# Designs tried in a protein design chat: VH-VL binders against Putative metal-binding protein TM_0123. Part 19

Target 1, 252 residues: Putative metal-binding protein TM_0123, of Thermotoga maritima (q9wxx7)
Amino acid sequence: NFGKTIVTTINPYYLIVSQLLGDTASVKLLVPPGANPHLFSLKPSDAKTLEEADLIVANGLGLEPYLEKYREKTVFVSDFIPALLLIDDNPHIWLDPFFLKYYIVPGLYQVLIEKFPEKQSEIKQKAEEIVSGLDTVIRDSFKALLPYTGKTVVMAHPSFTYFFKEFGLELITLSSGHEHSTSFSTIKEILRKKEQIVALFREPQQPAEILSSLEKELRMKSFVLDPLGVNGEKTIVELLRKNLSVIQEALK
Short names: E, the ipSAE of ESMFold2; O, the ipSAE of OpenDDE; V2, 0.75 times the mean of E and O plus 0.25 times the DockQ between their complexes.

## First folded at step 11 (VH-VL; framework fv_guselkumab)

Design K4 (at its last look DockQ between E and O 0.20; V2 from the best seeds 0.00; counts 0 for: pae E 10.8 > 2, placed apart)
Fold by ESMFold2, look of step 11:
Structure K4 (fold): chain C 252 residues (1-252), chain A 118 residues (1-118), chain B 111 residues (1-111)
Amino acid sequence: as target 1 above (252 residues)
Amino acid sequence: EVQLVQSGAEVKKPGESLKISCKGSGYSFTNYWIGWVRQMPGKGLEWMGFIDPDDSFTRYSPSFQGQVTISADKSISTAYLQWSSLKASDTAMYYCARLDYSAYFDYWGQGTLVTVSS
Amino acid sequence: QSVLTQPPSVSGAPGQRVTISCTGSSSNIGAGYDVHWYQQLPGTAPKLLIYGNSNRPSGVPDRFSGSKSGTSASLAITGLQSEDEADYYCGTWDTDLFAYVFGGGTKLTVL
């Protein structure tokens, strides 16, 4: 790639920006998809990558505290999302296909055509391709999840909070750190709602046994949802579709 | 003033039953959970379990499941720890503590020393 | 072996700074659960010292501070005083065990 370098902090934005730009620029990923972005610390080589970037595409909502000195060349994707739609500053906005369609893809499109105005037509066509794919994810998710409206799913980590809310399911998470989320209150809620719980999910970035005790308690097998795309997915739509397929399998 | 007052020291023989108490005062007893913590002589703290006194919801540590019974009587603001058959290895100090829903113990009882010997 | 690892002992002279570590795993501290600290003075019941990683209850001096990073937490005591001689325990929730866990404890000796 000749010219500019775009650095993305996490793989979902790497996938989106790469699809939007094609061969227009070099696109790099800072946090490998198998790593936990909540625990990421810069190495000297990472700092060099950030210094050399022409644009940094980051999530925001506290995910990248190390970007303070690079703010002038950083776009925070969370700034595209109306604040009223955010839940407890949960940073996992990239897993909501409505946020992607209405805010994230359009916002990134606008930023990128300002950087590459000669490529506006090409970038627009790629954005339309992504939105078309997101429309199919939305329709298929409604079809798959409508029978489970009002039911509850459990995850160890709150990565799919926005997704399940959009499709009418309740999500209970085991992690702490939210004003209304505690380990003890959550355990009581899970046990009192046993009959409402239809699936358990864990993530590739977590220990495989993280839900073992809950699996025994609920007599349910957990399944893996991948918020970051550890299996070589080439597009954000492919990532979302693989996750939907896992959700459908879990609900059988 | 929040207080947790535990029943007095006990000297027992193996095989005997025992029920020790923890009375809360100075707060709304049913608004907080009560946890029980064991400390064996010269050892650290071990969480045994907790109870929500409002509805008697209980959760035990895996190490203590089936070994003790945790209960509460909210009408007298009292939680209990009970053994049906004591063992010499139950010799320890037992604390009750008030549990915030965010998983910390903000007020502790004075402890009940249980000695089990022949 | 405790799920949360603490050094068995730490010592310091009056006025010095000491730190006490609490090392956990991805199923507890690394899963984002808050770390709490308890002080047990000789012959007394434990007392809450730090909650929510870094918050001090009323009456706890500001020379006690807590922090959390990754899978570990740390208690710092500055301006060490003879009355700080005690056992110190960290505690947190563990999602795999579905249990509250304490560290093994650290005996602080003031020289």
Scores: ipSAE 0.005, ipTM 0.479, lowest interface PAE 10.8, mean pLDDT 89
Fold by OpenDDE, look of step 11:
Structure K4 (fold): chain C 252 residues (1-252), chain A 118 residues (1-118), chain B 111 residues (1-111)
Amino acid sequence: as target 1 above (252 residues)
Amino acid sequence: EVQLVQSGAEVKKPGESLKISCKGSGYSFTNYWIGWVRQMPGKGLEWMGFIDPDDSFTRYSPSFQGQVTISADKSISTAYLQWSSLKASDTAMYYCARLDYSAYFDYWGQGTLVTVSS
Amino acid sequence: QSVLTQPPSVSGAPGQRVTISCTGSSSNIGAGYDVHWYQQLPGTAPKLLIYGNSNRPSGVPDRFSGSKSGTSASLAITGLQSEDEADYYCGTWDTDLFAYVFGGGTKLTVL
């Protein structure tokens, strides 16, 4: 490589940046796939990694409060997305293939070709490949979810808020944060929409019991969506496709 | 001053129908849910169900599902609890109470005593 | 029998401290839902005594206090008075039942 080090905060961005750069530079992941980004705290070794980084690729939207000291060499991916498209303070923008296609990948492309102008052609080619893959994901997602337009899914955590919104489904989340309690209003909403709920989801890091009560009430089985790629996914497209596959299975 | 005023005591025979009422005042009736609680003689409190007067959304305890009907008329700030066919075992004190969104009953009616005997 | 378990009775002399326990499970108290306490004086309707684990409504003396830990909650009464003789109930939401649940109630006798 060219002796430069790029640090990505979460695995989805590691996947994208690694694909774009190949062997051009060293790419390091800060938050391991098995860890919860929302609860991540810097170790001294992590701080050293960030200090030595030439560029930090982060999410933004409050996901990385520990990056204030490193702001000058940090690119927040959320800055690529028009503010009007963001929902409250929901940081899970990398799970929306539209955000990836139209804003995130193009934004990262621009940043990286400035850092590595001699590799512009290669980076461009890789960006096009990623976008092509995203197009297929978008197409297949529409096909899969079209019959369920207007239906409701319930998830423990709001990680797929942007995704389901794009494809015409309503998402009810049990909690907005990392608490395990569900508000009384949410309970009412779930009960009212009981007949139009078509799937239940949780994340890998959450205990299976988190949806046990709801499974019983609705007589439904829950499924696991992975927002970060903890099972060794090699590309962002692969990560999205695996989750799409799970969604399809849940909807059967 | 928030108040819940319930209808008077009832003496009925098995098989008869009954509808008791709970009128709220001193607050916006549609901003809070109304719950019904049964207390059999010498026994504890039992949640029966609740209603959102705004849209008449109701939820029943599994033990009371199909046994009673909870309704509301928001135009007169009144909630109702009714039986189609009373049983002797329905003899109890019945309370209505205002339910906060944090899932506690902050104001209670004075109770309606229902006595069912042949 | 009740989803929330309370001792059927407790007693104390005037001026003493008494505690009433409320034991739940992972589907209610342990799920993070707040515990509330109700006082029912003889021949009267229940009254809210504690809400949100430890908050007192207006008019409730500070000698009444509530706490929550794990799957259990506790009501403490200090400086016990004769007028405290009543039945006490804990209550909360249960996710497994999708229902509000009360404890079995505790009869407090002031000796």
Scores: ipSAE 0.123, ipTM 0.662, lowest interface PAE 2.6, mean pLDDT 94
ESMFold2 (binder alone), look of step 11: mean pLDDT 94; pTM 0.951

## First folded at step 12 (VH-VL; framework fv_guselkumab)

Design N1 (from K2 with heavy chain Y104H, light chain V95I; at its last look DockQ between E and O 0.48; V2 from the best seeds 0.00; counts 0 for: grease 18.92 > 18.9)
Fold by ESMFold2, look of step 12:
Structure N1 (fold): chain C 252 residues (1-252), chain A 120 residues (1-120), chain B 111 residues (1-111)
Amino acid sequence: as target 1 above (252 residues)
Amino acid sequence: EVQLVQSGAEVKKPGESLKISCKGSGYSFTNYWIGWVRQMPGKGLEWMGIIDPDDSFTRYSPSFQGQVTISADKSISTAYLQWSSLKASDTAMYYCARLGEYSHDYFDYWGQGTLVTVSS
Amino acid sequence: QSVLTQPPSVSGAPGQRVTISCTGSYSNIGAGYDVHWYQQLPGTAPKLLIYGNSNRPSGVPDRFSGSKSGTSASLAITGLQSEDEADYYCGTWDIRLLAYVFGGGTKLTVL
């Protein structure tokens, strides 16, 4: 531990940075996994944490408007992703295992070895371990989801947009967005596609009954996908694997 | 100029049927959904349901499902709200309203209202 | 009870600022759905006042403003005029009900 502090804004980056650094630095999490990062506002203690940070690792894409004052010490992970791969500025890039493998982990590796050049060999080994785990997630996701290519899933929130697109499923979301039609038109689409809908998902940050009317309309049970890791996951790969297991259960 | 013009006031007895109308003008009728809103005497606004006049897809508030029928005839730019058997509790002002801008859920233009009185 | 809660009444003197709250839940305002406001002058149909949380349609004066925070929204009226005496309703989508919902309404009295 070099006495440096790295602050991560959301738990997925806390998991990645912690795994990359081990004991090299103090890694802190700003937004607890159970909190909604879209609604997060700084408390005075949070501002102190950010002021004391040597580096802030943030998502970007509108998730952290409160970081404008701290730009000089902030890395936005979304800057690592080629713009052509982003969908409607959807911020949930950390749930795409291809983005993690090809852009996020390598980008964070480069940032961290600049801060800790004498630890480059150790950080590199950890990055390779994460990427190896991501390779297995990609392979297993492809195998599990290939039979459902072209089918539709519905979520209350667009957190898994990139993930489902990578594996050939359509995602319809119920949340508001500037690019979408009215909520009435979205419900019309869902009901018209009822036979193509293979799963419904909600998130731990939402009320348990958030999809109760849609469950009744579709005669389907919803399952919980966890974008942030509320159950004590220790690595980003564990988080992705738990979510894949839930997806597989829902698709049976 | 966008306008929604509703049919005139109705006085009915319990058990009678009724169909009231909402005619849209000044815009492409089939491009916008039409909602129906009830306001009981001295009370607030209640969303009853909505129709896409292009293909007659309808949604009802849970409180009104099975109580009314919403329909449209796009050839005459008209939406309808109808009861097969009125109750005294149906006495209210009824508004039609157009669902606005593509990416939002708001009612941008409202009809003048149709007063329905159901008394024995 | 109404899904969206508004105070039943609010009053203010001419020239003053008043606010009208609209309290929802995680299935509507807290799920990120836009809040809209409607004004109903005595004896008239409702009229769109604010859409998309804070946007004014053409013809609505800039002394009307809207905002949203957490699971609640607020309509502010500055420079209060006697003509503002009306009922005010918030409205939004509710994902749990798959329905549009209105607040219970707030009667604004100009003293």
Scores: ipSAE 0.735, ipTM 0.892, lowest interface PAE 1.0, mean pLDDT 92
Fold by OpenDDE, look of step 12:
Structure N1 (fold): chain C 252 residues (1-252), chain A 120 residues (1-120), chain B 111 residues (1-111)
Amino acid sequence: as target 1 above (252 residues)
Amino acid sequence: EVQLVQSGAEVKKPGESLKISCKGSGYSFTNYWIGWVRQMPGKGLEWMGIIDPDDSFTRYSPSFQGQVTISADKSISTAYLQWSSLKASDTAMYYCARLGEYSHDYFDYWGQGTLVTVSS
Amino acid sequence: QSVLTQPPSVSGAPGQRVTISCTGSYSNIGAGYDVHWYQQLPGTAPKLLIYGNSNRPSGVPDRFSGSKSGTSASLAITGLQSEDEADYYCGTWDIRLLAYVFGGGTKLTVL
């Protein structure tokens, strides 16, 4: 340990950075996995944590408006991704295994080897391991979702927008984002496309009842996708795998 | 000027059918949904259902599902609320109201109300 | 019994500030749906008073204000006037019911 502290804003990045660095530095998570990052407000203790951090790894795309004060020591993961690939203001980039493989993990790798050059070999090895895992996720996701190309999935929150788009499915969400109000007009769209809807999803933070009427209307059971890893996932790949397994189950 | 004009007061007996109307003017009728709201005497507002006049998509409140029928004739910019068999408990003031588009998902204009009295 | 809970009545003297609460749940206000407020003067049809949590339609004085937080919303009336005596209803969409829902209404009396 080099006596450095790295703070990650959300759990997916905590998983990545922790895996990359091991015991090279102290890695701290700011927003607990069970909390809603969109509604997160800094406590005084959080502010202290950020102030003492040598590096802050954040998402960007408006997910962390409270980091303005700490911008000088903050790396926004979204900056690793070409802007043209981003969809509106959707911040959920960590759920796209392609983004992780081609931009996020390589970007973090570069940042971290600069900070810890003496650990470059170790960090590189870990990065390669992550990417290798991501490759399998990508492969298996394609295999699983290929038969459903052009079909529609419905989700309460747009957390998997990039994921489903990547693999050729349409995602309709009840909310367009944390800054947008939910509208009943979206329900109309859902019902009109009911014949092409193949799965219905919610997040762990949402009660099961939230989709009960839609389940009834669509004669479908909803499933839970976990964008943040609330069940103690140890790696980003594990998180993606678990979600993929849920998607596969939903599509049966 | 946007207006919703409802049909006149109705006095009916139990078992009779009834269809009341709500005519929109001053705006493109098909661009806005129409909702119906019941208000029993001395009671609060109760959302009954809503219709998109453009394609007649309809959604009812669970409490009113199967109890009433909401329809629309966009050719004459009119929405309807109807009962196949009235009950005394249907005695109430009924309002139609315009719902805005996606970004205006509220009832911005209301009809003057139609009083329906059902008694033996 | 209403999905949205309002106090049955509030009162205030002219010039005072009054607030009307609207308590919802995770399936409506907490689900990200905007809260709207309607004013119903005695013997008249409801009128839109506040839309989108805090916006005033044309003609509504700035004495009326709305706010939303968590699963609740609030209507505030400052500088209370006699003409403000009316019933006030909050309303929003509920995803669990797939329906629009009104509060039980609040009768505002100006003393």
Scores: ipSAE 0.392, ipTM 0.746, lowest interface PAE 1.3, mean pLDDT 93
ESMFold2 (binder alone), look of step 12: mean pLDDT 93; pTM 0.955

Design N2 (from K2 with heavy chain Y109S, light chain S27R; at its last look DockQ between E and O 0.13; V2 from the best seeds 0.00; counts 0 for: pae O 2.04 > 2, placed apart)
Fold by OpenDDE, look of step 12:
Order: structure tokens, then C-alpha cells, then sequence
Structure N2 (fold): chain C 252 residues (1-252), chain A 120 residues (1-120), chain B 111 residues (1-111)
């Protein structure tokens, strides 16, 4: 340990950075996986943590408005991704295995080897391991989702927008932003596309009843996708795998 | 000017079929949904259902599901409400109403109403 | 019995202020759906009075106002006039029913 502290804002980045660095530095998570990062407000203790951090790894795309004060020591993962690939202001980039493979992991690798050049070999090895895992996720996701190309999934929150788009599915979300209300226009759209809908999803942070009406109308059972890893996932690949398994189950 | 003109009053007997109409003018008919609302004598407004004339997508109130059929002919900018077999309890004023733009879920224009009387 | 609850009647003298309440639930008003108000003069078709909780269509006087809070909405009429005597209905969408729902209606009498 080099006596450095790295703070990650959300759990997916904690998983990645922790895997890359091992015991090279202290890695801390700011927003617990069970919390909603969109609604997160800094406590005084959080502010202290950020102030003491040598590096902050954040998402960007408006997910962490509270980091303005700490911008000088903050790396926004979203900056690794070409802007043209981003959809509106959707911040959920960590759920796209392509983004992880081609931009996020390589970007973090570069940042971390700069800070810890003496650990470059180790970090590189870990990065390669992550990418290797991501390759399998990509492969298996294609295999699983190929038959459903052009079909529609409905989700309470747009966390998997990039994921489903990548693999050729349309995603309709009950909420497009941070608002908790669902417009009936959205529901009308869902009902209109009833025959094209192949799965319903919600997040662990959302109540089960959020999709109850749609479950009834569509005669479908909803499933839970976990964008943040609330069940103690140890790696980003594991997190993606678990979600993929849920998607596969939903599509049966 | 946006107008919804409904067909005339109907006097029918129980068991008879009926189809009443609502013709839209002064706007692009396919861009707006048309809803039907029942008002029994001396009673309040009851939402029956709604149709998108563009693709004929239809949604009914649970209370009216299977009781009536809502349809539309976009070629003549007309929506329809029909019964296969009328009951005396169907006696009411029926209004068609235009739902605002897709993002606005209110009825901004109303027909003049069609009085349907069902008696033996 | 209506999904939205309104008082059956309200009354006021000319020039007074009256309010009509519309009580819903977390399935409709509380779910974030906008409340709309309709005026039905005696012997006429309903007319849109307020849309989007508080907006007035063209031609509706500013003495009509709408508000929404929690699971309820309210229509306020200031400077009550004789021509305001009518039935008033609130309406919104219900996510549970996936249907549009009206209140039971309120008969406004101008004394």
C-alpha cells in the first residue's frame, strides 16, 4: 500500500478499481450499492472522505453534481467514451460491456498506471483479466439476445439503455429521468407495443408494485435487474453476468 | 376550428344493435385520440374508452370492456361507438372527445353528444 | 364510488370565492398524473376548463384556477358569476386501471 486513497462514487467503479489495484491503494465507495445514486446527497462524513481522497473516480453525465468542488482530483469515466456514443444524458454507461471493454477499463488503466507506475504490470494483468471476462459477457449476451432483435423490453428505470441498444432491443422506460412519476403517454406506448414486449424489468431500489399494472395487462412477470450490485458481487463481470442471467430467465 | 360532430339522437329497443359516430374536422384526425364518455340521465361523466384513429389502437374502461366496441375510420375522420345488443340501462348521453396531443392527456374538444334512448 | 371524489354540491353568492376539491390516490393524482377540470353548463356538453393542473385554455377567465397537491386537486373560482352555475368534473388517468377517470361531479349553485 502506497498510502493513497481512491474514492469511487458508485459500486461498479469500486469493483473495477479495486480489482485493478488490489492492495496498492485504499479504495473507498461513496454511494452504497443499495442507495440511489441519483438521489444521493453528501453527508459531512462523505465530504471529508472526498476531501481526503487522492483520486476520485466518478461517472459523470450529471450523476454526481456534488463533485464540482472536487473536480480537480476527479476522473469522470464518461470522459473516456466518445460523446457520439452517449444517448442523451443517460449516465448508465457502466452497464454496457462494450463501453467497459473499449473505453472505461482502458481509461482507468491509464489513469492508475500514471499514479502507480511501479505497479503497472500488475494493473495491466488485472485489466486484461477484466477485459477477458467482458469478452465472454459480450459473447453470451449476443447469443442470448440475438433471437429477440427488434423486440421491446420495458423497464422502470433507464439503467440498461446502452445495454439493450447494443444488443438490438428497444427499451421503453417508465421514467426517462430522475422523476418518479410515469406519464400515461408512456403507458399508452407500452400498450400499443404490447405484442412486441418480451420482458419487464425493475431495479432492486424500486418497489415491486411499480410494474404491477403492466404485469397484469401484459400477462407477464417482471424481473429484477441490478445496476449497482447490491448482493455483494465481487467483480464488474460478475455483476454483468448476474444481470444477464436474469435477462435470460425473463426471456424464457 | 376543431369540431367533433356526433350523429343524431337514437331511439332503440332492447336487443337492437347501434352504432353512433363522431366526425372530427379542423385538425389532423389521426394525430389525436378520441375518447367516448357516457352520461346517464342526471348522472356524472363516465369514461368508456379511447381509440387512436391512426392505427385503431383501443383501450376500454374495465366497466365497459366487452360491452361496447370503439372503432374509427380515419379516411373519413370518424370514430364510432357501437353496441351489439342494447339494454335499457344503456340509455344515456354519449360524448366523444378529443384527447389532446399525445403528451397531453386531457380532453380538449367535445362533441355535442348523442342521446341514446333504449326502451321497450 | 368514483375513483376521484368531489363534493356533490357547492354554492356561493355572486362575487364570492368557491373551491371544489378533487380527492384521488397514489394511483392517479398522487402518481404524478395531471388533473384536468371540465365545466358542463346545463343542457350542454362538457368543456375543458383547466388542463395540466393549473392551465387555462383560451377563453377561460383567469378567475378560474386549478391546483394540485399530494393526492388531491382543487378548482377555485373567484368573483363568482351567475353564468358559472354548472357541473364541474375533475379528471385524470389512473395507473391501476390504466384508464381515464372522472370525479363524481360537483354542482355549483350561484345564490
Amino acid sequence: as target 1 above (252 residues)
Amino acid sequence: EVQLVQSGAEVKKPGESLKISCKGSGYSFTNYWIGWVRQMPGKGLEWMGIIDPDDSFTRYSPSFQGQVTISADKSISTAYLQWSSLKASDTAMYYCARLGEYSYDYFDSWGQGTLVTVSS
Amino acid sequence: QSVLTQPPSVSGAPGQRVTISCTGSYRNIGAGYDVHWYQQLPGTAPKLLIYGNSNRPSGVPDRFSGSKSGTSASLAITGLQSEDEADYYCGTWDVRLLAYVFGGGTKLTVL
Scores: ipSAE 0.228, ipTM 0.672, lowest interface PAE 2.0, mean pLDDT 93
Fold by ESMFold2, look of step 12:
Parts: structure tokens; C-alpha cells; sequence
Structure N2 (fold): chain C 252 residues (1-252), chain A 120 residues (1-120), chain B 111 residues (1-111)
């Protein structure tokens, strides 16, 4: 009996908010999971969706510049994360299961019980289910990745920076660098570390051939890690678990 | 201040070898990568490859791999572009250019160019 | 070469504004790599004009500006002067090729 609409900007938050709320509210997704959120721009229908929203759940860290005029009704999930834990303002905080467990799910829980105080016990139960699932992801990720501590993975985009750092792997990305790193110096580093590189990853939002030259140079095939959930995943835990399965296959 | 001075124009015949030079001055030579760029007559710029003169790590454009050799002698602050056997199609202007220190991948200083003419 | 598409030529009257486009793809500009611009005056070597999409090196007047959006970049020249008559090239990294690439070049004519 709550006639409220909550708009989430990207699919990971759609999954979390939908699980927390069940049938309590209408939950909508702004950026389709196959689209690149870094390049997204509003269509007229998107602007209408944002105008009609009672709450907007957004990532922050520069991912949604189009939300400036909707500030009053927007919660930026990045505001839940202690600044000390952020790496170069990398926006991909939703792929870190510790951030999800300790900051994102609890922060969204607090926001949602303020909007739906009569549903506090139901929302709390759902939050506990998500956290319990995240505990299993954390445990299984440690078990799977412990043998590769100190090894290096390469991605075209720095989406899994927080994830790999949490589990003891170094990530090198092909995106333009900062702090005096050129693309040429990055390729030099990759080739220097060739025997340390255990996997290459690309994303569904990228052209399939994006790593074709690097695959040839390293004699390694790339695997697809999905930061946004393009395959109909129903929960954030399912998304993380499918990604862990891909990582395990790549490391074989 | 920062200067890249290239060797003079060359007139060669097909099959001859050639090594042209690019001497850097006014900066710490080993701190900056040196790229080579071809400009065929009436055409645009083509990136050929690049070298880190500190340890001679070299990358070539796929279009030029196996066709030229890029090298450097850091003791005399000089980078080189070399052909073992010139073709008439190698007739072009060749520029060296310094890769800037920032993370943006840009060439901040350019040599004056070396015209290479290869004719029978 | 030609991974980045530029118009072959543009023209403008003195004092006017012109723009030069540089169209790439998701493997270069769209992958987040910065775009740089080089000016080649007739009979001279290229010279850095804009780096990091929009930064002017020392000595480049502020009537030159650059921008990037999506998979494309643009160089704008306001207050067009006769000395701006030159060839202009964009350049960026291409992650599929693991190579630096230049646009095909744009000849600017001042009418």
C-alpha cells in the first residue's frame, strides 16, 4: 500500500533494492545491464522516470553526472564507503563483497527503513539473507584465490579493482593511467610480468575483440567478467558467484 | 630548451641500408620514450613505433613490425630508425617525437624531420 | 592509420569559429583514452596543440580548445587567423591494436 517508486541507476543496485523491498515498492532500473554506464545519457523517457521517482539510488563517484538536478531525492551509495577505502575514486564499489556486507547493504537498509518504517522487520530479514550470502562468497573467494596470492590479472577496464585487491591479486588495467603511467609503460609492465599473469578479463559491455592483440602477445585467452549482470541474475550474490565461477575457470 | 635534432636528408637506392638519428637535448634523455612517425608524400602521420631509451624496450606498430629497427644509444642521447634494405615505397619524411611524461600518451616535442628519398 | 576519422578539410573566414571532429570507437576514445591534437603548419614538423582532451601546452592561445564526448573528440578554433591554416591531426591509444593511432588529418583553410 505504499505507492512509491524507487529508481536505481545500475543493475547491481536494482538487484539489492529489489531483494530488500520485495513487493513493498516499484523498483525500476535506469541503465540497462548491457549498456555502458560511463557513457549513458538520458533519453526523454529516462528524464520522466527520474522526475516521477520518490527515491533515486545511485552509485556516485562520477558515474551519474546527469543527476545534478535530482540531488534532493538521490542517495549515492559511494557516500556509505569510508573515503580511506576508495582507490583513486574508482566507482566499481559494488563488486567488493566486503563493501557490500559492511557498508552498502547496511546503508541501503537504513535509507529504506526510513522510507518504509512499517516494513522494517521484513527489510531487515532480507538484508540478513544478503549478508549471509555475501559471507559465503567471501569464504569461497578466499579459498579459490589463496593459491594465486601475489599473482597478476589483466583487465581492459578497472571494474574488479576492489575485488582482486581484497583477495590478494594484483590488477593491471589497459585504461589510460594516472600518476605518470602511459599506455606504453603499461604494456611494458604486462610483458615484464608475463609469467606472473594468470588471467585476462574483458566485460560484456566491451567489443568481443577488445583484447585480441594482447591475447596473441600473451598466448592466453580472455574470459568475460560481468560487472552489471547481463544474464538475468536475480540477486547480487548470484552475480558475484557467477563471476567467481568464471575466475576459477580462467585460473585453471 | 627541449630539442630533438634529426640527421640530414638522405637519397638512397633500393636495397641499400640506412640508419637515421634523433638526438635529444635539454632534458634527461632516458626519462622519456622516443617514437618514430612516417609521413609519406602528401599523406598523414603514421605512428611506426617507440623505444624506452633507458633499457631499449621497443614497441612497433603492427604495420611496421619487421620492416624497420628502432634503437637508442643513451650514452649520446640518440635514438635511431634503421632499414636493412630500402624500398622505393620507403620514400617519406620521418619524424622522431618524445612521449610526454603525463599519463595521457601524447608526443610533446618533435624533431625537424629527415627526408628519405629512395629512387632507382 | 585511419582508425580515427577526421573530415579531410574544413574552412572558415577570419574571426569565425571552426570545429574539427575526430571520430573513434569503443576500442580507443570510447574506452576512456584521451585525445591529443597536433598542428602541422605548411612545410614544418607537427607540433603539440592540445593534450589530455582539453589541455593547452605553454604558448598555445586559448582560442584553441578541445573536448571529448562518447567515442568522439572535437577541436575548436575561435577568432580564426590566417596563421591557423594548417593540417590538424588527432591521436590516441587503441587498445585492440596496442598501438598509438593518428587520425587521417584535416586541412584547415582560412578564406
Amino acid sequence: as target 1 above (252 residues)
Amino acid sequence: EVQLVQSGAEVKKPGESLKISCKGSGYSFTNYWIGWVRQMPGKGLEWMGIIDPDDSFTRYSPSFQGQVTISADKSISTAYLQWSSLKASDTAMYYCARLGEYSYDYFDSWGQGTLVTVSS
Amino acid sequence: QSVLTQPPSVSGAPGQRVTISCTGSYRNIGAGYDVHWYQQLPGTAPKLLIYGNSNRPSGVPDRFSGSKSGTSASLAITGLQSEDEADYYCGTWDVRLLAYVFGGGTKLTVL
Scores: ipSAE 0.660, ipTM 0.870, lowest interface PAE 1.5, mean pLDDT 91
ESMFold2 (binder alone), look of step 12: mean pLDDT 93; pTM 0.950

